# VHH binders against a8x493r558to705: the designs that were tried, part 17

Target 1, 148 residues: a8x493r558to705
Amino acid sequence: QWLENALDMTNCRLLRVAGESKKNFVNDSPFLLINEASVYMLARHIDMDVQDILTRFRSNIVVRGLPPFIEDTAKRLSIENLEFEVVDKCTRCEMICVDPMTGEKDPSLLLALRDYRNKQKMTFGIYIRQSNFEPGQFVEAGSAVRFF
Short names: E, the ipSAE of ESMFold2; O, the ipSAE of OpenDDE; V2, 0.75 times the mean of E and O plus 0.25 times the DockQ between their complexes.

## First folded at step 11 (VHH)

Design qf3 (framework vhh_lunsekimig_d3; at its last look DockQ between E and O 0.45; V2 from the best seeds 0.00; counts 0 for: pae E 8.1 > 2)
Fold by ESMFold2, look of step 11:
Structure qf3 (fold): chain B 148 residues (1-148), chain A 120 residues (1-120)
Amino acid sequence: as target 1 above (148 residues)
Amino acid sequence: EVQLVESGGGVVQPGGSLRLSCAASGFTFSRNALYWYRQAAGIERELIASIRSKGSTEYADSVKGRFTISRDNSENTMYLQMNSLRAEDTGLYYCAKRYTLDYYPEFDYWGQGTLVTVSS
């Protein structure tokens, strides 16, 4: 039973890296991270296909297995043995209302984000930067993630 | 209230065809992905087909080339055309409206299922 509970413990994992299964750290430039659970919460609010919403948000990496919007309070995280600091939240604009493949406009996503933020700054996702950059390091899909 | 009602199941011989329907209400049908699952006796539910709001489709390898998922947004109905049926296709077929989070299974809605039996 103890083993079953430990195996059922949800771990935060990298789900997607910008069109590739891994991302090399060439320099200390920030990466944009999005939480899949936060996307699902917006999707439920506007009753829209999650994959359509995911394509409207720009991101370098997507994570799964953590509570919605918990990334808003994160100060740092680890991806495997690599350490990162959260350097800023990502401000979103009308571009998220446009389907990048078709150009179709739907204001519902921006309106849902506005409602969630209670008219505060329209942020979704976080910028992260490796705390101690070293050349040759990378992250890949399936990597374990821990937020702090 | 979200409702999903499957129909079109029945008994058919191997090699035969059936068309399943999923009538949906209580949500914005045209904005949601929909899914077909099947469950044989004693086995966990298997995702067999999905269709996105924009019409893009995906299939399990076990049904590719034999099954076709489609949707009619004007009738709030999803379909599964099943051709070249085999004995292993026997089972209870469910439609689902899912947001599919490991974290929030309560976002998922399921129909009661329609039985498909493939036997001589």
Scores: ipSAE 0.013, ipTM 0.355, lowest interface PAE 8.1, mean pLDDT 76
Fold by OpenDDE, look of step 11:
Structure qf3 (fold): chain B 148 residues (1-148), chain A 120 residues (1-120)
Amino acid sequence: as target 1 above (148 residues)
Amino acid sequence: EVQLVESGGGVVQPGGSLRLSCAASGFTFSRNALYWYRQAAGIERELIASIRSKGSTEYADSVKGRFTISRDNSENTMYLQMNSLRAEDTGLYYCAKRYTLDYYPEFDYWGQGTLVTVSS
């Protein structure tokens, strides 16, 4: 299924929602969104599999098909008919040095992030909160994503 | 410098098997995902298999159940075991190092390819 989707990856879309295939955002708690294109830039820098980086970043939502780091200046976004506001940037810490699946510790990612950000604001990803609440609304992989 | 060198191609009869190898150098092999592509005559290059740094694999439907991608990090080599080969499997097979599948192809690395011919 992943390989099938690789043929049409030019569209801005929702790549992954953590926990389930369909996500209901009826929650006051913010969600952590990661832009795959941004991860790519970091991946090239540290020569690491994008999937490993994504796993370590522990995001709730991953989006694909957007320019890298567009999320750094975004104020709002939409996923299909759901609207979100950007609440904050995600400050990264030693947590990303630990693989959540294996417990393996590797400080290289944090150091790389520090260097990549030139020691300025070690953030990666954004916290978002749903701004329109409609019952029975879900998002899933493949949903259209727009940043504003 | 990143280098990818494919080998193991050849002529085989339908139903036969081949094992392709991709020798890699110039990057941290164990930390990267690798891919097999193929290109038949007159057809666009297609992704057929991938293996992540952690060993997870994915296959195109056209080869699923017949092909197996694997890697040996100690040898910096990726493999493609091809069983139950069909005429439509004929093509040039490429090894690739990519960070993503859809973005910035200018940063992708490709081998020169190895030819697989399935013919009776």
Scores: ipSAE 0.726, ipTM 0.883, lowest interface PAE 0.6, mean pLDDT 89
ESMFold2 (binder alone), look of step 11: mean pLDDT 80; pTM 0.790

Design qf4 (framework vhh_lunsekimig_d3; at its last look DockQ between E and O 0.02; V2 from the best seeds 0.00; counts 0 for: pae E 8.6 > 2, unsure alone 63.2 < 65, placed apart)
Fold by OpenDDE, look of step 11:
Structure qf4 (fold): chain B 148 residues (1-148), chain A 120 residues (1-120)
Amino acid sequence: as target 1 above (148 residues)
Amino acid sequence: EVQLVESGGGVVQPGGSLRLSCAASGFTFSRNALYWYRQAAGIERELIASIRSKGSTEYADSVKGRFTISRDNSENTMYLQMNSLRAEDTGLYYCAARYTLDTYPEFDYWGQGTLVTVSS
């Protein structure tokens, strides 16, 4: 179990927010959240770098310190004082075969999802929407994350 | 039907060597990461080595430098070369595979195990 427990799950935190260091959420569009621990598990099976997979998944939010695949059954989450609802799972397509930074194509990731995410219909990651709106609220890397 | 069958276990003196094999069938071997576990008497089963689909390997500190995990995709077989064996290496050795990432942390498939006894 030592390999699967390599990630520190004692500190559930926001790893990064794409686009800016401090993120204000808008209710009109959902955000794509990826669990790093889930990516880690996938990476272990397909021999692909975790950062490469994260890049290819093109998430808005990455969280660290949570158990793998907890997001598959999550209905709600909080990031600091902000509350979110899970609105959908992210169905993956050929887009993830392309590295957005280099343009390099690799079908391995898509094939992996096909082979290993059958019960989840090739989904990876969840769409979330903010449920409480207050002026001046923002999240940043290091923010506490909780799933419900 | 998915099957994993370990072999190669036996009795060996300290400092000796053994080579374990795991014959796999019933799934796409070449696309799957594979794992060696062991369980000593009275101790919980522990992961000791892993090999990814493209050949990347990892080892527990307890076996690093002494054990080598490898695979032959053409034969659907995984191996564990064990050198410089110690008494504490005694136990039942299992190979494991995960066919799905829909569940965690359990593996989907296990062999029946092969017994390794290191004794003078």
Scores: ipSAE 0.520, ipTM 0.791, lowest interface PAE 0.8, mean pLDDT 88
Fold by ESMFold2, look of step 11:
Structure qf4 (fold): chain B 148 residues (1-148), chain A 120 residues (1-120)
Amino acid sequence: as target 1 above (148 residues)
Amino acid sequence: EVQLVESGGGVVQPGGSLRLSCAASGFTFSRNALYWYRQAAGIERELIASIRSKGSTEYADSVKGRFTISRDNSENTMYLQMNSLRAEDTGLYYCAARYTLDTYPEFDYWGQGTLVTVSS
């Protein structure tokens, strides 16, 4: 945990949750978390806006203030006083090649992820589940985030 | 910290022109779509124009042909050229950047707004 604390980014913030500025995490369904820095890293080599990339990845939660892909090593995280466990990494497949609004296929995002991952397992983002349920708790944009 | 700062608002006669600016910082400007909204008194904010990172644009029907959105990625600045202004264009104009798209477009970052008044 010492190394986790040494790697903790004190300015890491919740950027947004699924279409809301506030979120109550009262059920046990996992949420998909994506790191903004990881999105920008993929975007540098493809002709696609960050917003388009986020749409294809179907993020529930976006965070900022972390190095790219550091979320791949996380086991737990907190958002303010709410605690979460990492359930799994999100493996991506050809579905991210499909524009969810039009159905048009464009492989550029999947290929960029494949190239980054060195043609191995194509994970992007992590599934998290709240571990300390309490009624009436919520988070909002700007909430402090800490990874362990 | 992401910041969006609007400027260029003012008072103008019907048929006149204004150019609004939105100076941006705290994010990778060249990789984000950007938006102009306006809000008249007592009315919800209205999306009036958007511009993608590669320059493609969309406009509300109410401003199409009169307003032109543009961006200068080297200056991290977006512009709205407003021509043929009408009284109904009066309002507070905001720039915005979007994240998290699971619902209808919701914008995560807003400027403070710049006031445009069209009066005779």
Scores: ipSAE 0.013, ipTM 0.413, lowest interface PAE 8.6, mean pLDDT 76
ESMFold2 (binder alone), look of step 11: mean pLDDT 78; pTM 0.766

Design qf5 (framework vhh_lunsekimig_d3; at its last look DockQ between E and O 0.14; V2 from the best seeds 0.00; counts 0 for: pae E 12.1 > 2, placed apart)
Fold by OpenDDE, look of step 11:
Structure qf5 (fold): chain B 148 residues (1-148), chain A 120 residues (1-120)
Amino acid sequence: as target 1 above (148 residues)
Amino acid sequence: EVQLVESGGGVVQPGGSLRLSCAASGFTFSRYALYWYRQAAGIERELIASIRSKGSTNYADSVKGRFTISRDNSENTMYLQMNSLRAEDTGLYYCARGYTLEHYPEFDYWGQGTLVTVSS
């Protein structure tokens, strides 16, 4: 099924939501958003699969079709008709060295991130919070994403 | 330089079997998801199988139960065992390196392909 959908993907879209299902963001807690393009840049440096890195980053939301690292300066974003505010950047730590699924420990990603960020601002991904609360609102894979 | 080289294609009768190989070089083979896709004449190429770095596999419905994707990280080679071949399996078979999420795969490198012809 996923193979059939792969050809229908467009740019600037929501790729993944936590649980890979429709998500309701009517929550006071922020969500972690990661830009796949940004991960790709890091992945090329460490010669690693993007998905393996994303797994270690433990994101709630993954987006595709945006320029790399555009999220670093973003203040707001929209996913379809839902509006979000950028709350903070995600500071990375030793947690990303552990694969949450297997428990495998690999320090290479953290070291690579350190080097890639030039030991400055060890962040990757942004925390976002929904700013327009409406009942019955959901987002899903394929939703249009815009950064502001 | 990243390279993917397919081999093992040929002519086979319906119901027959064939094993394709994809030899990889120029990158850490064990760290990447790999994919098989094929293109029949006059038809857009079709993604048919995937294998993640950790060994998990997925298949298109068109080949599920008949094809098996596998990899040997020690040899930097991916395989496609094709059983119960059908005429509609005829096409140029490519291997590709993935660099995106499994459910929405994109590829940054692919081979030149190996031709598989299924005919009586």
Scores: ipSAE 0.483, ipTM 0.778, lowest interface PAE 1.0, mean pLDDT 88
Fold by ESMFold2, look of step 11:
Structure qf5 (fold): chain B 148 residues (1-148), chain A 120 residues (1-120)
Amino acid sequence: as target 1 above (148 residues)
Amino acid sequence: EVQLVESGGGVVQPGGSLRLSCAASGFTFSRYALYWYRQAAGIERELIASIRSKGSTNYADSVKGRFTISRDNSENTMYLQMNSLRAEDTGLYYCARGYTLEHYPEFDYWGQGTLVTVSS
């Protein structure tokens, strides 16, 4: 199944599992970014490990070292010399209540997000797309990130 | 810097037992879920056991009833007790903090692994 997420029509590239330190851009599809500080903000209100919270959200990249929820106002960002636009916020639903390993349901994360958003749209994380996509580009762990 | 150091691997006969240890440093141990993975030749790394900060555990079906994961927060150490070992359990065993994030590995800290060999 994870192999199926990496395939395309003519030039299949297998994403390396474990130990891979870079993200290759194989197409022009948006991908999901979340802010670690925002995860810690939610974690203050529930009995769930930060890593469990991260797995529930299933993001493509995680950024560190920024204020919580600053991503909610972002229009663009850069990762090193690569430029991205924010194309939408990620609306979360009952799926984040399900432990990906066991299938057990625990509503605490969704309830914490609901309480934080105060009946507003239940978003967490942002979808981004590279401006002027070019095949073969990549980002690495530790790359500098700047929001605009 | 986050470090995870596995130990306790070795050679054992089928039906035997081993206890693996994972010594952790560089983070607040008690706040994180911890994981054991294994890798046999020609197979992708397999998640076999996990333990949450509050102590709840989960196991892969292949090891359920034979392996027991535990943690000692006062010693920053996680353990894997492996009983009734089989030839299929042979492999390199890794401890990890957190779920693997394919695109941002700082949340997937791994040790170097400890080798378990089950042979008759």
Scores: ipSAE 0.000, ipTM 0.188, lowest interface PAE 12.1, mean pLDDT 73
ESMFold2 (binder alone), look of step 11: mean pLDDT 80; pTM 0.799

Design qf6 (framework vhh_vobarilizumab_d1; at its last look DockQ between E and O 0.01; V2 from the best seeds 0.00; counts 0 for: pae E 17.4 > 2, placed apart)
Fold by ESMFold2, look of step 11:
Structure qf6 (fold): chain B 148 residues (1-148), chain A 120 residues (1-120)
Amino acid sequence: as target 1 above (148 residues)
Amino acid sequence: EVQLVESGGGLVQPGGSLRLSCAASGFTFSRYAMYWYRQAPGKGRELVAGIRSKGSTEYADSVKGRFTISRDNAKNTLYLQMNSLRPEDTAVYYCAKGYTLDYYPEFDYWGQGTLVTVSS
């Protein structure tokens, strides 16, 4: 319990939303969230900068200011006054080996993830769904994020 | 993990009706949007109908008024009622668990498919 509560980071911020700085929520479909710190953890084992890694993972939301992989144990989160539940983990496949701009294949990212997961399912990132949906709500870069 | 098992396909005459079912397991069914897609011979998969976790629905123009998507969250089951069937409805029909806005099919989970043949 103490470790879970002690890892509640108050300085977590929304970094990116779907290639834009702002995301309007128009329905209750889940969104894919990636933790930047988890990207840095993988990057220490491959020769690829963080931005290239982020483009290969293809996510709706990127957050920073959290310990790496803390999102794997999260149940809920808030972004400002908007509340979300974690509904699933994202299983990754060979598509992250492909540079989305050039089509060139480099397996190093998938291999690093496989090594980190060590016989566990090949997940990276989490799906979240808004609990308190109302039309016209949005999130933007710099928004405060809390995990629970 | 996630399992989606379609059933209810078969041979039916034009103008007939058929009801497809999709049994879902390995996830909390009530929390997810669910979809029916179909793939005719020589064509790509196309969206047929979708139903959100809160119950709102959408349909391809080609099936509006003839097909009805529904879900039973107590039974973890997705349905597609198909009425006034036409030969062009012949396809393999797939149940899908979706987080995807049209352009990211790699994020969906798919069933094995069930064949619907509309012919006399």
Scores: ipSAE 0.000, ipTM 0.103, lowest interface PAE 17.4, mean pLDDT 75
Fold by OpenDDE, look of step 11:
Structure qf6 (fold): chain B 148 residues (1-148), chain A 120 residues (1-120)
Amino acid sequence: as target 1 above (148 residues)
Amino acid sequence: EVQLVESGGGLVQPGGSLRLSCAASGFTFSRYAMYWYRQAPGKGRELVAGIRSKGSTEYADSVKGRFTISRDNAKNTLYLQMNSLRPEDTAVYYCAKGYTLDYYPEFDYWGQGTLVTVSS
């Protein structure tokens, strides 16, 4: 369900897109974006692989090569020629305790997130919505990503 | 303390095979992706292969079809089966613990490496 080009990654790039090798975005539907650098920071506080954390976060888009938590203050972003607006932060719940592949339940990630956010609002990742659309436009792994 | 100890390197003729091992300790091995890197003389380190905690694998294009990465979680050991070896495979091979990849500055757990020399 993930498109990944991990061996040829560059900084500030789209790492993974859920579902297809080429993704078209729907303007009216928000997508969940996760910053891998942010996940890495969280992973420092938990004995779990970043890939497992990403799987549990169930993101649509994963970006690599950006500073950690830059998404927390971002208002807009671009992926190649596509423009997005940040519509909300993703509030996390017990869903992240369940491995979507195996169904195994582990509360450690949620507890780690709680501790990392210092009992503040347990958000991780942002919802984004496409603000422009042109027919035939696609994004894929390796696409340039910029936050504004 | 995280420790990674590579072994199995040596001299082999072109077309030959070699199996590398990496003994891991100091962390829950089964919960982390592991990677093999190599560094040839005069070149930088490059990713050779990776294996996720759940067993999915990835390979550099240069080694696809020839190398196989595997792991034994019960033994906390990472393996690299290298077949059809070529002179350009000559390098010091390192195993690495990964949160994901070594793109993060603090993601730097490496072994001392094991030398693989492919020569006639």
Scores: ipSAE 0.014, ipTM 0.304, lowest interface PAE 8.2, mean pLDDT 83
ESMFold2 (binder alone), look of step 11: mean pLDDT 84; pTM 0.849

## First folded at step 13 (VHH; framework vhh_lunsekimig_d3)

Design qg1 (at its last look DockQ between E and O 0.45; V2 from the best seeds 0.00; counts 0 for: pae E 10.0 > 2)
Fold by OpenDDE, look of step 13:
Structure qg1 (fold): chain B 148 residues (1-148), chain A 120 residues (1-120)
Amino acid sequence: as target 1 above (148 residues)
Amino acid sequence: EVQLVESGGGVVQPGGSLRLSCAASGFTFSRNALYWYRQAAGIERELIASIRSKGSTEYADSVKGRFTISRDNSENTMYLQMNSLRAEDTGLYYCAKRYTLESGYEFDYWGQGTLVTVSS
């Protein structure tokens, strides 16, 4: 029902979803989506592992196979047959400086994000909300992702 | 990661009481308003109680006078004392933390819920 004007994302896949299991989404419940490629770009500015950054960003959904930061202009997306609307960009704060596992504080990630975004808002990742409800439907790692 | 875990549900007779708990983690508990929702079979989820960070409370008319929402910031736990339970109180009870996005959009983080069944 959406126009087939997807972004150049022929190989975009769901890398992981929170819980590392099949996931059903709830209507009107936003999820935080992170683009792995975008994380990689930040990781190049600091000596941090991509996985560490992902952990710090506390994402619900991680996608792979997209150009970096293409999600910043996305308005909608689909994961398999589930459709989502982009609700907002995720404004980041000092929380990302804290390692959720150790509690250690490292300002590097926030500074890197600040530098990358220049004088713009320090956003990373997008909040998405399911726009269609399909009982019994779920997504999992490897699910096809399309951005619009 | 925000986590909310409800507990305390069960089967109770009309007029009985239950106390639900919501264990919270992944956010600054003391700074956030918290909510209890419930969902009966075949109907939409209903907001039934709220408690602000400073302790002010609000209740839906359906539970006012019977339910009491409270919080223990030292334990990161929210409670729902349910008295004078009725059959219509049967449902899945959720605790929630609300988040407001920069856009002004509001949404709630939900737990998995705890089932309350009121039946004779």
Scores: ipSAE 0.010, ipTM 0.268, lowest interface PAE 9.9, mean pLDDT 84
Fold by ESMFold2, look of step 13:
Structure qg1 (fold): chain B 148 residues (1-148), chain A 120 residues (1-120)
Amino acid sequence: as target 1 above (148 residues)
Amino acid sequence: EVQLVESGGGVVQPGGSLRLSCAASGFTFSRNALYWYRQAAGIERELIASIRSKGSTEYADSVKGRFTISRDNSENTMYLQMNSLRAEDTGLYYCAKRYTLESGYEFDYWGQGTLVTVSS
């Protein structure tokens, strides 16, 4: 059986985090986390920049320093001293085909994800909820991240 | 972008009345249940009232008969009419929209809250 610490990647870091928002900063509001390596893997199959793919997926937290799609197996993670539990995988729909700036549709991203998932649920990213929440806490780019 | 903006809080004497509003945007208001919560200092948030999309309501025992939740779908606004206020009603009042993830996991999205103080 797998050890809880098998996913301890010392190089895992936050790339992006939502700023502190008074409307969204509550214990029961999950954060949507995306793995940069998983984005790069999809980007190899389509003619899109990584930043464009990131905006299409709409995430609160982006991490780097992990193998692609390893986040699909995680149960918990920490960001510095903040503890989070994985509460769901994020199922993606046709909305990721829409350019948020222009409204133009391009199905290539959804098709690439479909091909990768090979008829399984079309998930990309995970929802996490802080288990030790206190008001006024936040996450910052560059913070150390550890998956369990 | 989803927004919930509470207003109408203030200072009121015991026995008085106050009407709270929750202006909503960024989702289909008429198809969603909505909730009022309150939080006093040092206490966990308490669900006090809910209203379904079709208008049916439920209340916590602590506020039954004194508070009335309502909605105006044409204005995308939920209300809480608070009558016969008591000192125990003092707290920060939040409106909320509930989300259900594919797994069945539920969570509430909250506004920033409006302060109600009941004092002599």
Scores: ipSAE 0.006, ipTM 0.327, lowest interface PAE 10.0, mean pLDDT 77
ESMFold2 (binder alone), look of step 13: mean pLDDT 81; pTM 0.789

Design qg2 (at its last look DockQ between E and O 0.01; V2 from the best seeds 0.00; counts 0 for: pae E 16.9 > 2, placed apart)
Fold by ESMFold2, look of step 13:
Structure qg2 (fold): chain B 148 residues (1-148), chain A 120 residues (1-120)
Amino acid sequence: as target 1 above (148 residues)
Amino acid sequence: EVQLVESGGGVVQPGGSLRLSCAASGFTFSRNALYWYRQAAGIERELIASIRSKGSTEYADSVKGRFTISRDNSENTMYLQMNSLRAEDTGLYYCAKRYTLDTGYEFEYWGQGTLVTVSS
């Protein structure tokens, strides 16, 4: 079942890593990953560009080529030969209501997430930690991503 | 999309009057408390007046007796009538709306502000 689901997701790619064209990860640091498709699902109901939504979430890693919110069920993932475990879902707080560039506040994104989650914990994105160390290996935009 | 648009600012002599407006959209206006803030240059914003959905009002001591907040739910507009203006009333005036989320977090949304200048 997991293999069949992985084949359905084989075109999943790393979209960006915050501030770098290449990224070297350390084993003990959690990183925040966001699924672009999940951003599009929230954007359907608010007048805000996807890029603006991404900046408010302040993610380290953005992936594309997955169904929306599939990351909520993930236990592990790989980016090329680097392996990661999912350590927690990211509970979103009021900071996403603040435009990080201007400081202006707009609650629409947090309200959209609240409405989507409907009495569930307001999570968006997942924290991941590298589970192996592979010296000299890096990831970059376009790197293959697999969820398990 | 929540929007708050202030207007009615301008230049006025000491002792004069101005009426500010705050046009609101993107939320149920009649069920929300609304607030006026002001900000003088280089100073943090000061809450100066509030009006609850039922119409009760509260004022900062610095403006009490001179300013009157009101609302028109049919026009989705809040007003601030400012009388007996003084040089110290000069500043950028904002209207605001508060949100209280299920988590207990309180968020304030501000408009862009309208400039009031009290000049001799």
Scores: ipSAE 0.000, ipTM 0.108, lowest interface PAE 16.9, mean pLDDT 74
Fold by OpenDDE, look of step 13:
Structure qg2 (fold): chain B 148 residues (1-148), chain A 120 residues (1-120)
Amino acid sequence: as target 1 above (148 residues)
Amino acid sequence: EVQLVESGGGVVQPGGSLRLSCAASGFTFSRNALYWYRQAAGIERELIASIRSKGSTEYADSVKGRFTISRDNSENTMYLQMNSLRAEDTGLYYCAKRYTLDTGYEFEYWGQGTLVTVSS
């Protein structure tokens, strides 16, 4: 469902898609992508470390070096030669109140997100699916990420 | 946070030996397979050795019989003993840990690498 540690594009690469059928992976099982810049902006409003927030958000992929909240309006993105479609925004729930490492429950992040979104939909991060999968393709750490 | 730090690289003459280390943290070392990659100039990064959690090892044909991968779970450190080094072994050597998602995607965390130069 989620990684023990959020994937940082700075030092992480996409290796491959495991499985026999290409079709099964392109349209199913989206990744949760978080923009670190967005987390930073949120962190400015609360007394919580950026890394703690990232951990609580339980993202699959964390991207750096992009403008904050660029993902909120994105319809597509690319990681090097890989193309992704944005399938949905991630609606946050009480799960982010629980530290996945310690089990400690703290509602402050959820409340902060609520306030930050002006009591609208509490979304943070986006679900993405790969749209052009080719077996054996690699995306190395540091690959360029672009939102469209 | 997963961290992989390679060390031990340097300049060595052909036929010489070198031992690389990979210090790992941020995950349960003993339960994870680890990998050594290398990248020569102008060539794509290649997998050269792997060691599973239970200690089984695999090697690329290019290094088989010359390189030995090992691990010390008590020290959270993986090693690569390189013997009979050749000029073609020159490159940046990386330690890696893999993640496999339920989605079927596999990712690798990499260190920054350590440079090995084999030259007379």
Scores: ipSAE 0.037, ipTM 0.351, lowest interface PAE 3.3, mean pLDDT 82
ESMFold2 (binder alone), look of step 13: mean pLDDT 80; pTM 0.784

